VHH binders against q9xhz8. Designs and how they scored, part 4

Target 1, 326 residues: q9xhz8
Amino acid sequence: MGDTKVETISRLAQWRIENFGPCSFKKSDPFKVGIWNWHLSIERNRYLSVRLFPELSRVSKEQPPVAKFVLRVSNVGPNRRFYISPVYEKLLRTTDDCVWHVDSSFHGRFTIDVEFLDLKICPVNGGEASPVWPTDATMQSISTQTTLKCLSRMLEESILTDVIIHTADGTLSAHKAILSASSTVFKSMFHHDLMEKESSTIHIDDMSRESCMALLSYLYGNITQEEFWKHRLALLGAANKYDITDLKAACEESLMEDINSSNVLERLQEAWLYQLEKLKKGCLMYLFDFGKIYDVREEISSFFRQADRELMLEMFQEVLSVWKPV

## First folded at step 22 (VHH)

Design j6
Fold by ESMFold2, last read:
Structure j6 (fold): chain B 326 residues (1-326), chain A 120 residues (1-120)
Amino acid sequence: as target 1 above (326 residues)
Amino acid sequence: EVQLLESGGGEVQPGGSLRLSCAASGFTFSSYVISWYRQAPGKQREWVSTITRTGSTNYAASVQGRFTISRDNAKNTLYLQMSSLRAEDTAVYYCAAIGWDRSGYEYDYWGQGTLVTVKP
């Protein structure tokens, strides 16, 4: 009938119902707000129940809405009365996710309004819900992504590079400003020559071209997880050598995730060498608190014969901590 | 007040050795990346060597293999051991603390320099 259509403008939707009397249930035609089609429905039992829900589709299943909204029911005519819902803020997947019970019976002709105060898209693979309508955070994200694309092009196309890096098996071009902003060592190295017109040359003979490219990819913001994983030991060494503290921490976190009986003693030695406190504690906990030292029983004697004296003291202190009363 | 005070400069014959020291005060020395620079007469100041808070070292190509930077955090002192000195090493040598703190605020602190002269 001609009373199922919902009119929309901007963030508002209005359903004018001409005759709700002989039936106990009515559902509106779909109406579009944001990226979803929506329905309103009404049901008469002991009171009027109003529901708002997205139309079932691939979009609503994969990207369900998180909506903040207010519902209003009003009689038509010059002496209208209004019933207004609380402000709802809900993830809406099914008809059961939003039900507003109006403590009054309605019949005949009346109007249902929805005001959407906010709408967000909830991604199926996890992550933060993103707003449908632009905000300051949306523009900041666009700006950040654009900047990363520019930095990627600068590196890939060698746009106005001013330093040449000689690695063990090839050369790379880079920008002194990027290196200096990322590393106190490079900042010190280039302190007085950032304004020079000609390119500088530096030597990183302890890295392959490929591993040094991974370092640059990190600094320019385009390193992949695969590239990081492949080169993380070289990146750890570079991060320590060039005082790139965030990268050093990221490498440490990664090395924590793959501790096992085959690598734990080597990882403990690496943690000592690079002063990685979290990795050191993780290896000690793996060995002693979780009792995995029995899995390296034959290797541990050789390890102790070669280990730093102070590291052995810390291992002993961990044993005592595990065995302490209370 | 941050102070960096160099010492150990002097005259030396070609092929000789010197050890420069830089005494630091007014900041937590162990938390800083510290460097040596040098400035020959009429030339721009140039980077020589840097040592990180963990003791990792980097050297300019011109001094690699001849100079050794080190630090003693207990004595708040930076060192530069110079060997196989050449006429081109004649310069005023400066120690400097350059970097940023945990909040990202930058610092550049410089000593007054110590003269090294390699005799003809």
Scores: ipSAE 0.485, ipTM 0.859, lowest interface PAE 2.6, mean pLDDT 86
Fold by ESMFold2, fold request of step 24:
Structure j6 (fold): chain B 326 residues (1-326), chain A 120 residues (1-120)
Amino acid sequence: as target 1 above (326 residues)
Amino acid sequence: EVQLLESGGGEVQPGGSLRLSCAASGFTFSSYVISWYRQAPGKQREWVSTITRTGSTNYAASVQGRFTISRDNAKNTLYLQMSSLRAEDTAVYYCAAIGWDRSGYEYDYWGQGTLVTVKP
């Protein structure tokens, strides 16, 4: 009842003191900011000392606050005086961690304000403290996750689809807007389609329904790593055919990761066909710099007899650059 | 300034063949996805075929197997080889570059068109 209660609004706390004169010390009731209960206290000797500290508890011991804040003291009445602390940034565990000495005396009625500029939870193991209030990066992450869920729902529930895709072994529904925003080929294909037109039909006869669904999952932002791995060769072909450049690059990086003697010649042919410079260089390095060409001796003759003339020249030049005579 | 100039149109008999060309200038032709479109009298313009910067091709169902798109990046020229022509192929054919580059710059360039007439 009296004057021990602190009122809070988000980052702000205000303690109205009704009568500070006979007693030299006063402590507020606890007030909640963040995950902690806090106290303010005042002590008068020659000057006013103001303390801000978390209430002792399991929470404040195991997850102490790191606070950035400003304290203010003002008297009440027509002739108001006003004092502002420096900006403090402190790990607050005990009553001794923050003391502000006001070089003036206050009697009777006055007000103490706290403004929390920042507030973080200190982890037990001394790692990075986490903010109590959202930052731009946190909100961007929430927004991104919400969008991905919306796109996943659009695909899974066929919400307002406007194109039917005929695959080798089934049909799928999709959105022209997603396809057109992701692929210059689909953008060209749908360039003059009117929004009032009934559902368009396209044919992707070189993909199974399952592999085409993997492509759609990529375009809608919800492909899993397992789905990508299973279909990465089909996805590479589709990315090249529909000019989906980021997917093409991702497939290339993935095919670089597991080059081995059983796949290197096939991947070299694919890298040449799809103009994948990094994969081409990786395969050449594997064969010649690492000397794995001897592991494919039986296959290499057929490969050379069928390889593009310019690819063969590049392979020979790689041999010369690696196996120079002394 | 970007220019696309079609040529090679004319009259042909049903079942005949014709080759259209599109000369490109004012941009790095090899970096672009290029397409053919057509517009028959009184109809909306429609997509015919597209060739990517790596040479991959896509065709509208109505021309699949009869038309072949190709490009010569050294000459900055797009081609459309048309065979087994039908009366419904009569249209003005347009060369267009539509898409975006790696920096996200959107492009939408059109030629003047060349008329192909297939006699009944």
Scores: ipSAE 0.525, ipTM 0.870, lowest interface PAE 2.4, mean pLDDT 86
Fold by OpenDDE, fold request of step 24:
Structure j6 (fold): chain B 326 residues (1-326), chain A 120 residues (1-120)
Amino acid sequence: as target 1 above (326 residues)
Amino acid sequence: EVQLLESGGGEVQPGGSLRLSCAASGFTFSSYVISWYRQAPGKQREWVSTITRTGSTNYAASVQGRFTISRDNAKNTLYLQMSSLRAEDTAVYYCAAIGWDRSGYEYDYWGQGTLVTVKP
């Protein structure tokens, strides 16, 4: 009858009904909120039943909405009456997932409003629903991305760099402020430079230019997984040397992810060298608890010849701890 | 009260050696990154060396291979072993704790310095 259209503004949908007197049921046209089309329906029986539901679609089926919303029904005229629903927070998949019963009869012109307070998308493969509208987390993400782009540009384009880093096979430019903010060692190095000098030179002879670039990329927040993976041992060394605690931890975690027979002894040595307790324990567990020492039996002798005495003792103790006498 | 007290300075001939000490008190020494700085006459103060909480060391290029920084946490003491001293090493040497802790607390502590003079 021409009064099935729903208008939307921001998080509000309004359905204006001109005549519902002879009708027992009316369904609105679809209206878009978030990634879904929605419908409102009204049914007159003992009560006026108002329903909000997503239009059936692949998206609504695979990713049904979790909606927090309020419904409002009001007549039009000088004697306006308002009925407001409770706040609903529901997963909406079908027409009956949310029904509001209003104890009122509306025979003339009236409006139905839906105010969405929150709207979330369920992941296709399961997991926690994500908000459609920005939250603090969303804003943080946006801000972070912007900042990272900025910092990346500063590094890549050498915008107002004030330190030259001499590496084993090249030079890089960076910012003392970034380095100093990331490392107590760099902070100590540049403490007076920050106050009095415009430019500085440092030498990192134990790193290649490429590895050092990876370090800078990390510090500037733009390191890729590929770069990190490729240079994680060098990064670990740098983290230890320059007291970059978070990087050291990240490297340790990374090295924990892919312990295998081909790398476990080397990683055990690295764990010992850099005092990575978690990695050390992981390697020991791999070797002894899981019995994988057999897989490295050809390499183990060489390892024992070079290993620190204390490490050997710890290894022995681990063996004793897992060894079950006959 | 946080205190850093340098000692061991003096006159030495070129090529000679000297060991500086810095006695720390009033704070948890072992939890801090500690550094040596120096200021030559008429020059700006410059970084010399840093030792981390875990014992990792860094050196300025000018002293690399000649100076050795070390710490004894049990004695709350920082050391700088200087060898192959040069005239350009003449300066007042300062012990300093500069950085921030895990909680984000910033620290900036300095000693009064000890004079090292390298003269023929």
Scores: ipSAE 0.770, ipTM 0.932, lowest interface PAE 0.7, mean pLDDT 91
Fold by OpenDDE, fold request of step 24:
Structure j6 (fold): chain B 326 residues (1-326), chain A 120 residues (1-120)
Amino acid sequence: as target 1 above (326 residues)
Amino acid sequence: EVQLLESGGGEVQPGGSLRLSCAASGFTFSSYVISWYRQAPGKQREWVSTITRTGSTNYAASVQGRFTISRDNAKNTLYLQMSSLRAEDTAVYYCAAIGWDRSGYEYDYWGQGTLVTVKP
């Protein structure tokens, strides 16, 4: 029976060797860890050289492993001695990518252990390596996705809803806990109700049912980009009205992405109305610094007639700041 | 010490008007969402109105169109203008700051209340 078999359990591989005999070189049978077959080899010269390497295959070539691991060599018997390697973290492609030299002569039976501390797949395109085993980030991702699905279901199926929302053209059901956790205004509204666990009704008459659903979708963590884009102005209004700070910021960022001549004046007005400084600055920059005011020259008079005096002053100051006297 | 002190309560006839004030001290008033609550005898406390940091306002359906909440940050004062008062508006009115600040710190501050009695 050849002493070339390697046993594996969890992240540990163990190679039991009966003796080196007259040989100066031994190679283990393949053993599987992750998506690769691996080999251990030992060479006896001045030192015992231990090598860990993946079996040459399409998988190992196209998806080479990045392994974090420790090697151990121990003899068997009453005078058991252990040698432990440093922790290696290496991309392993060939037999010589990692060599551990042990200053010991092992006569008789001895064991080589490989403990994999981490194992990652290196992408061919040079991207970030993907872990073979779950990490904290993986668990968080799984947990997050599960929670989002749960919240979505709670909303969609009205599971234990405790608040009815009357909108301009319909009604929705939601959870006071979610609303209160997301908004200081809702928290204030439901403060006593939360204590007494009473059902409530609120009126959001300035939103359509559809836009309110988008708001709820956002709060429950399942809004799509399309829905957000479609309702972002209504969402901005709601964010301001109900003091949803993160939503307000998200809306501002979104509106900053696509400023153009057809929407800049409207967005400037919204920026002013909701005190969005970044958006306001962006709109002013678009109009005056980039000189795009000429593209809206037909609409600008109407805008000036309706604009707040303070906004007009700010606009004027901006003009002065970019104006170069001849 | 955080303090909210309500004033302006009293007796008024149905259809009358009253203005409540809440003087705040001991915290940065302008950074807080502030609300009015009321509690009628033998009833649960109920939300009346809220004003945000930026001045957005919300009202309970029962007072919508009749009450107006406002704030003067320079004076650290919250107001509730009540009009078209009804018997059912009789209650102790409380000023409260409830929520989270920008740093995520939770606050829950209440005044002692002021009594409003609407009777013929």
Scores: ipSAE 0.790, ipTM 0.938, lowest interface PAE 0.6, mean pLDDT 91

Design j6
Fold by OpenDDE, last read:
Order: sequence, then C-alpha cells, then structure tokens
Structure j6 (fold): chain B 326 residues (1-326), chain A 120 residues (1-120)
Amino acid sequence: as target 1 above (326 residues)
Amino acid sequence: EVQLLESGGGEVQPGGSLRLSCAASGFTFSSYVISWYRQAPGKQREWVSTITRTGSTNYAASVQGRFTISRDNAKNTLYLQMSSLRAEDTAVYYCAAIGWDRSGYEYDYWGQGTLVTVKP
C-alpha cells in the first residue's frame, strides 16, 4: 500500500508513510490549513530532512503564511522512536524556508506530524499579519463587537428602556444606565432613579430627534462616520451640555481636520463657545499664520460684530505675533 | 474634609422667590459638576438642576423656566434662584457633587439640606 494522504484535524496534520524504500525524496499530497494548501517533504541524506511549505499559488505569493509550528516524526512498531523539532516561527514562501534535520533513519512505516501553534496571514497591501485562529486579542474583539451589537439592539428595539427623551421635534427612549455611565450630568440626573428602578422623562429641547439619535448612537457604540460628520456640531453642543468629555474631544478633532475658508470663522466661534483650545488655535493659525484671513475678508466684518471681545483680543494678539514688518 | 452646606431655605408664599446657597469646602469646587436635589415630604428625592464645570446648566422639567442654577467658583458657592414658587416645590433641598473623574474615581458628596416651605 502506498503512502496515505495527509490528514488534518484543526491545527494538526499527519502524513503516514508506508515505507521510504529506495527513494531519497518524497513529497506529500496537498493539505489545507488556513487559506493555503501545504506540502510536507522528506529527504534522506546525512539526516532525514523534513520540510513544510505552502503550495505555490497566487495566494501564497501575495499573502504568504507566517507559521509557528512544531514537527514530529515517529516510527510505527514495538520500538517506537519519537522525535520533536524545535518550535519554528517563520514566514514560509519556498521549500527551503524551513528545514528540520532529524538525526535518525527511519525504515518502514513512520508518521510525520505538523502542529500549527499559530498561523498568520500577511495582508496584500502590507501591514501587520492577522491570525488565522483566535487569540486573546481576537476573542476580546469578538466579544466587543458582540456587545456593541447587543447595545445597538437594546436601543433600536427599546429593550428594557427606562427613560423617555423629549427632543425638539420628537421622542426617543434610552437606558439610564448607559447614559449615566457616559455622562456625569446624566449620572446626576438619574442617580436616585437608578437606585429605585423608576422610569423617568427628560427634555433635550435644544436637539432635534435626529441629532439626539446620533448622540445615543454614539453612546451605544453604533454611530457611523457619516452620522457623526453630519451631526458633529450638535454632538459637540450635547457633549458640552452633558459633560461627555470623550465626545467633545472627538468633535474637536474632527473639526480640526477640515478647516477651510468657508467654515473657519464658524469653527472659531464654536471653539470659543465650547472652550476648544486646539480648534481655536488651529483656526487662528489658518487665518493668520497661513494668511487665509484675506480669503474671508467679506465675512470678517460680520464676524467681528458678533464675536466676544475676548476672542477679538486673542485674534488681535495673534495678528501681532505673526506680523512681519517690512 | 469635603463639606457642602446649604442655606437660604425658609417659608415663602406661592409665587414668591427664594435664593438658596451651597457653600463648598474641602475639594476643588471648580472641577466638579454640582447639582441640586430636593425631597418633598413622603416622596423620593428627585433631581432639580445641574451645572457643569464649564457652566452649562440642566433643569428638571418641573422647574424649567422658574429656577436658575449658578456657581461662583471664586467663592466656592453654588446657587439656586427660585422664582414663581409653588406648593409642590416644598421640600428639603440638597446640593450634591456626584460623578467620576477621568481616573475613574467616583465622588458622591451631599449637603445636609435646607428646608423650603411654600404655603399661603
């Protein structure tokens, strides 16, 4: 009987060889682990050389495997010998990337086992390799995503909601626990309610239902970039009003990224209103350091009429600081 | 030692006005969100108003438009200006600092309360 096909169980592959015979070289049939087909080969010379390598394919070329693995060779019979390789951790692209030399001769039937301890996929476009099998980090990620989905469902389906939010143009339901966990203000509002498990109503009259929904989506971990971008000014207001510091910071960063002549004055006003120092600085740099004040010369007078006197002073000081005498 | 001491309570007629004060000591007042609560006889304690560190204010619907919360950080004092008082506003009023900091430290400080009685 000839050699058997390589059998695989999860992270383990076994190649049973009936006999080496007069051959000095044998290669296994392909076996699948991860996204690659693999081969084992044995060569008899001074040593028995065992090789593990991916089958040449587009996938293996573009996304070569990074494998952590151990090889085992054992004969079959009453005088069983068992050899174990060191643990290898290698990028495997060719047949010669990993060779294990066993200082033993095997006659008759023997088995070669591969145990994959870890296997990673290199991204096509470069970057960090990702594991094929779950790691602690992967499990945490899965758990996190699952939790977020659950929270989203709780909000969307109003599962055990205990607070009604009246907005400018509608109503929403939410969970006091989530709101209280994200905001000191909400925590204060619901402090006794939480203890007594009573329902309540709150009013957020300065937000639309849609904007408030975006706020809730953020708090529940389900907001999209599009929604965030659309409502970031309203969200900023809410963040300030309800002392949601991470949201406030996120809004500030977002607003910093797209400063231009059409929005810089508004951004500056918002920065002043909500005490966003980074944004304020960014706007001032844009206007004065970069000399873009000229681009807003039509709007600047109107801005000056409504701006806080302290802001105007800061603006003036900035002008003086960047002014280059001729 | 953290202390919150309410004052300014008393009897007032319906439609009247009263100003409560809360003197804070033993902590950095300006760094805290501060709130007013009240407890009417036979009822549960309820939230009335909150003022943030930056001066943003929130009110319960029942007092919206009638009460004004404010703070003077230089004096470490919280205020509640009450106007158009109603019988249902009768309660012991408490000032409190409730929340957590960025480090996760939770604070829960309460005053002893001051009684406000609205009656003819």
Scores: ipSAE 0.778, ipTM 0.933, lowest interface PAE 0.6, mean pLDDT 91
Fold by OpenDDE, fold request of step 24:
Structure j6 (fold): chain B 326 residues (1-326), chain A 120 residues (1-120)
Amino acid sequence: as target 1 above (326 residues)
Amino acid sequence: EVQLLESGGGEVQPGGSLRLSCAASGFTFSSYVISWYRQAPGKQREWVSTITRTGSTNYAASVQGRFTISRDNAKNTLYLQMSSLRAEDTAVYYCAAIGWDRSGYEYDYWGQGTLVTVKP
């Protein structure tokens, strides 16, 4: 009976060898683990040399495996001896990338086991290796996505909603639990309702239904960039009003991304209004450090007429800080 | 020790005004969202108003336009200016800090309350 094909179960590959025979070298048939075909080879010299390597293919070239694995060699019979390799963690591209030398002679039947502990794809262009099998991080990601999908559905389909939100031009339904978990203000509003009341009504008259939907979408984890961009000012207001700090920060960052001559003064006013220090600094830098104040020279007087005195003072101080007498 | 001490309660006629105060100690008052609650006899405690760290305010519909919440961080004091008081405003008023901080620490601090009675 000839050598058997390599059998695989889960992360284990087993190669049963009848005997070495007159040969000093044997190579296994290919076996599939992950996205690669693999081979085992054995060489009999002073030592038994065991090699694990991927079959040369486009996949193995473009996506070489990083494998964490253990090799085991054992004879067959009542006096079974086991040899176990160290744990290897290697990028495997060639036959010689990993060689295990076993100080034993096997004259009869023996088995070679490969247990893969981890398997990753190494990108050719650099970057982080991606796992072939789910990791804790992967599972968390899957769980997160599932949760978001569920939350989205709860909002979209009004599944067991318990609060009605009256907006400027419509009504929405939401969940007190979600709102309370996202905002200290909402938490305070619903603190007793969560325990005793099934439904309540709140009024958000300073938001449109659409903008409020964007807020809810954010809170439920399903807001798109487009929606966020469209409603970011309203969202900023809401974030400030309801003390949603992460949203406020997100809005600030967003507003920092597109400062230009057409919006910088308004943006500065918003920064002042909502105490956005980063945005304020950005606007001031744009105006004074980069000298873009000249681009808004027609609007600046009007701005000064309406701006807070303290903001004006700050602006003046900034001017003084960047001003160098020629 | 965290303490919230309400004061300013009393008896007032309908249409009258009253100003409640809540003196806070034992924590960084300015870093907290603070709220007023009230509990009428035989009723559940209800939310009245909240003021954020930045001074944004929210009100229950029942008190909107009549009550004003404010804070003085320098004095570690929360205020509730009540105007156009009604019989239904009769309750024990509580100041409370309920929420979580930036580190995720949950806080739930309550005062002992001050009684407001609106009667002819």
Scores: ipSAE 0.772, ipTM 0.931, lowest interface PAE 0.7, mean pLDDT 91
Fold by OpenDDE, last read:
Structure j6 (fold): chain B 326 residues (1-326), chain A 120 residues (1-120)
Amino acid sequence: as target 1 above (326 residues)
Amino acid sequence: EVQLLESGGGEVQPGGSLRLSCAASGFTFSSYVISWYRQAPGKQREWVSTITRTGSTNYAASVQGRFTISRDNAKNTLYLQMSSLRAEDTAVYYCAAIGWDRSGYEYDYWGQGTLVTVKP
């Protein structure tokens, strides 16, 4: 009976070898663990050398495994001897990346076990390796995704909604609990709605139904980047009005990404209005540090006519700070 | 110790005006969202108005356009200017700070209330 195929169960791979025979080298059939096919090899020389390595493939080349594992060699019979390797933690790319030398000769049947303690996938583009098997972080991720899906469904299907939102041009249904959990203002609004009252109504007359839907989508965790971009100014207003701190920050960051000559003055005004210091600073840098004020020279007078006096003073101070006399 | 103390309540005729004040102490007033609530006799407490840290305001539909919430952070005082008062505005008015801090700690501070009675 020839050598058996490598059998796998959970994180364990076992290779049963009948005998070495006249050979000095044996290689196992491939066995799959994670996203890779693996091989064990044994070489008999001065020592028994055991190697674990991934099968050469595009995947193994681009995403080599980082494996934490232990090797065990044992003979079969009444005089069972066990040899256990140290714990290896290795990036495995080639056959020689990990070699365990066993100071023993096996003449009969013996088994080689590989126990994977951990296995990680290296990203193609670099970064931290991700575990193949679930960790706490993995479970949290799964749970998070499930929750988001659930919340999205609750919103989309109006499952057990308990608040009606009147907007400028329509109505939406939502959940007081979600709103209250995301906003101090909403929390305050619904704080005493302790009794199963009929669907309460709130009025958000300064937002369109569409913008309000974007707000809800954000709160429920299912907003798309496209929707966010489309409604980010309205969302900023809402964030400010309802004290949604994370949203306000997200809007500020978003608005920082695409400052240009066509929007910088407006954004500066918004930054001032909503006390967005990062955005304000960014706009001022764009205008004065980068010298782009000349690109908006036609609009700047109109802006100054409407701008807050304190903002103008700040602008002037910025000019002075970057001004270098010729 | 956190303290909210309402004042300014009293009797007023329908159509009249009244200004309530809430003096805050024992916490950083400017860092809190503060609200007015009211409880009419035999009714549940209801939300009236909220003002954010940045001064954004929200109102219940029943008081929209008639009441104005404001704050003076320098004085640690919350205000409620009430105009066009109606009989249904009769209630004990409470000042409250409700929310959570950056660490996620929930706070729930209430005043003792001030009575507003609107009657002919």
Scores: ipSAE 0.776, ipTM 0.933, lowest interface PAE 0.7, mean pLDDT 91
Fold by ESMFold2, last read:
Structure j6 (fold): chain B 326 residues (1-326), chain A 120 residues (1-120)
Amino acid sequence: as target 1 above (326 residues)
Amino acid sequence: EVQLLESGGGEVQPGGSLRLSCAASGFTFSSYVISWYRQAPGKQREWVSTITRTGSTNYAASVQGRFTISRDNAKNTLYLQMSSLRAEDTAVYYCAAIGWDRSGYEYDYWGQGTLVTVKP
């Protein structure tokens, strides 16, 4: 049996050398770990020198390994003695990048072990090195993306839908389980539904088919930023009506980001209507702390004639809080 | 101890009106989504109406336009104003708090019910 083969399992490699004499050199057959073929070599002059290096190829030149590893050399026999290297962490391109000098008197039969603690691909373009072995974060991402694809398919293909939604200008199909898991109102609505073949029907007459589809896209995890922006006011109303608290908060945050003189009074009214404290304070700050109320002079009289009296009191209190006459 | 106590049930003629009340105790009423359900003789309990923490309302199609749900958080009381009553509205009416709170803890509280009978 030859003594050039390296046996591998998982992150371990082992080279059993059957006969090695004084002033000798041996190079192993290639062995695969990660995306590279590797070689071990051993040379005895005055000291035993052990080298680990990737086989020269386009892969190793363009995507060289960054390896963290430990080497071991041991004799064979009942009184096993061995030496262990320091932990190396190196970019390995050539035979000279890793040389371990061992003060060993072993002759004849040896075993050389490599344990790869970490292994990364160094990109040619100078970006971050990528790991060879998957991490928990990678598997979590795969699992999440698979789930999102399943939910998207359920909605797009109407797979086993059990509720029909009548909107202002069309109908949609959906799943009671998704609606009930996302909304206390839908949970209450479907709490006593029987296990029957009949599909339930609900009416959402205050939404267009398109805006209701945006709501479903949100609940199934596939809403785009473009869909959200286009429908955010309708989504806010729906989130309030159906007690979908995360969506309500997201709509509020979005509406705070683009407050301007053309929308601030309308947004203040909506914040009062839906009890959106952050948006209310943002509108008040825009109007009074930053003095933009002078930009809405034409609209403010009409706003005050229609505004809730408690809202007007809060606006007055904001004026007082920014005023310091002395 | 959480309690929900319905009242205001009775007999009424078709087309008549009735107001149900549900007194709540043992929890922070203003923080809960509260609903009315009903159970007709020999039938399964069904959803009637829900009012959210902010006062937004939703109704079953069978009662839309005839029933009005409301809440008075100062009195810890839920109301159901029923008008244009029909024979099919005859049922035991329950108030219930079903859902999850702001922290995500589930709740499932029921009253004992109050009977509403609409005469043939």
Scores: ipSAE 0.499, ipTM 0.860, lowest interface PAE 2.6, mean pLDDT 86

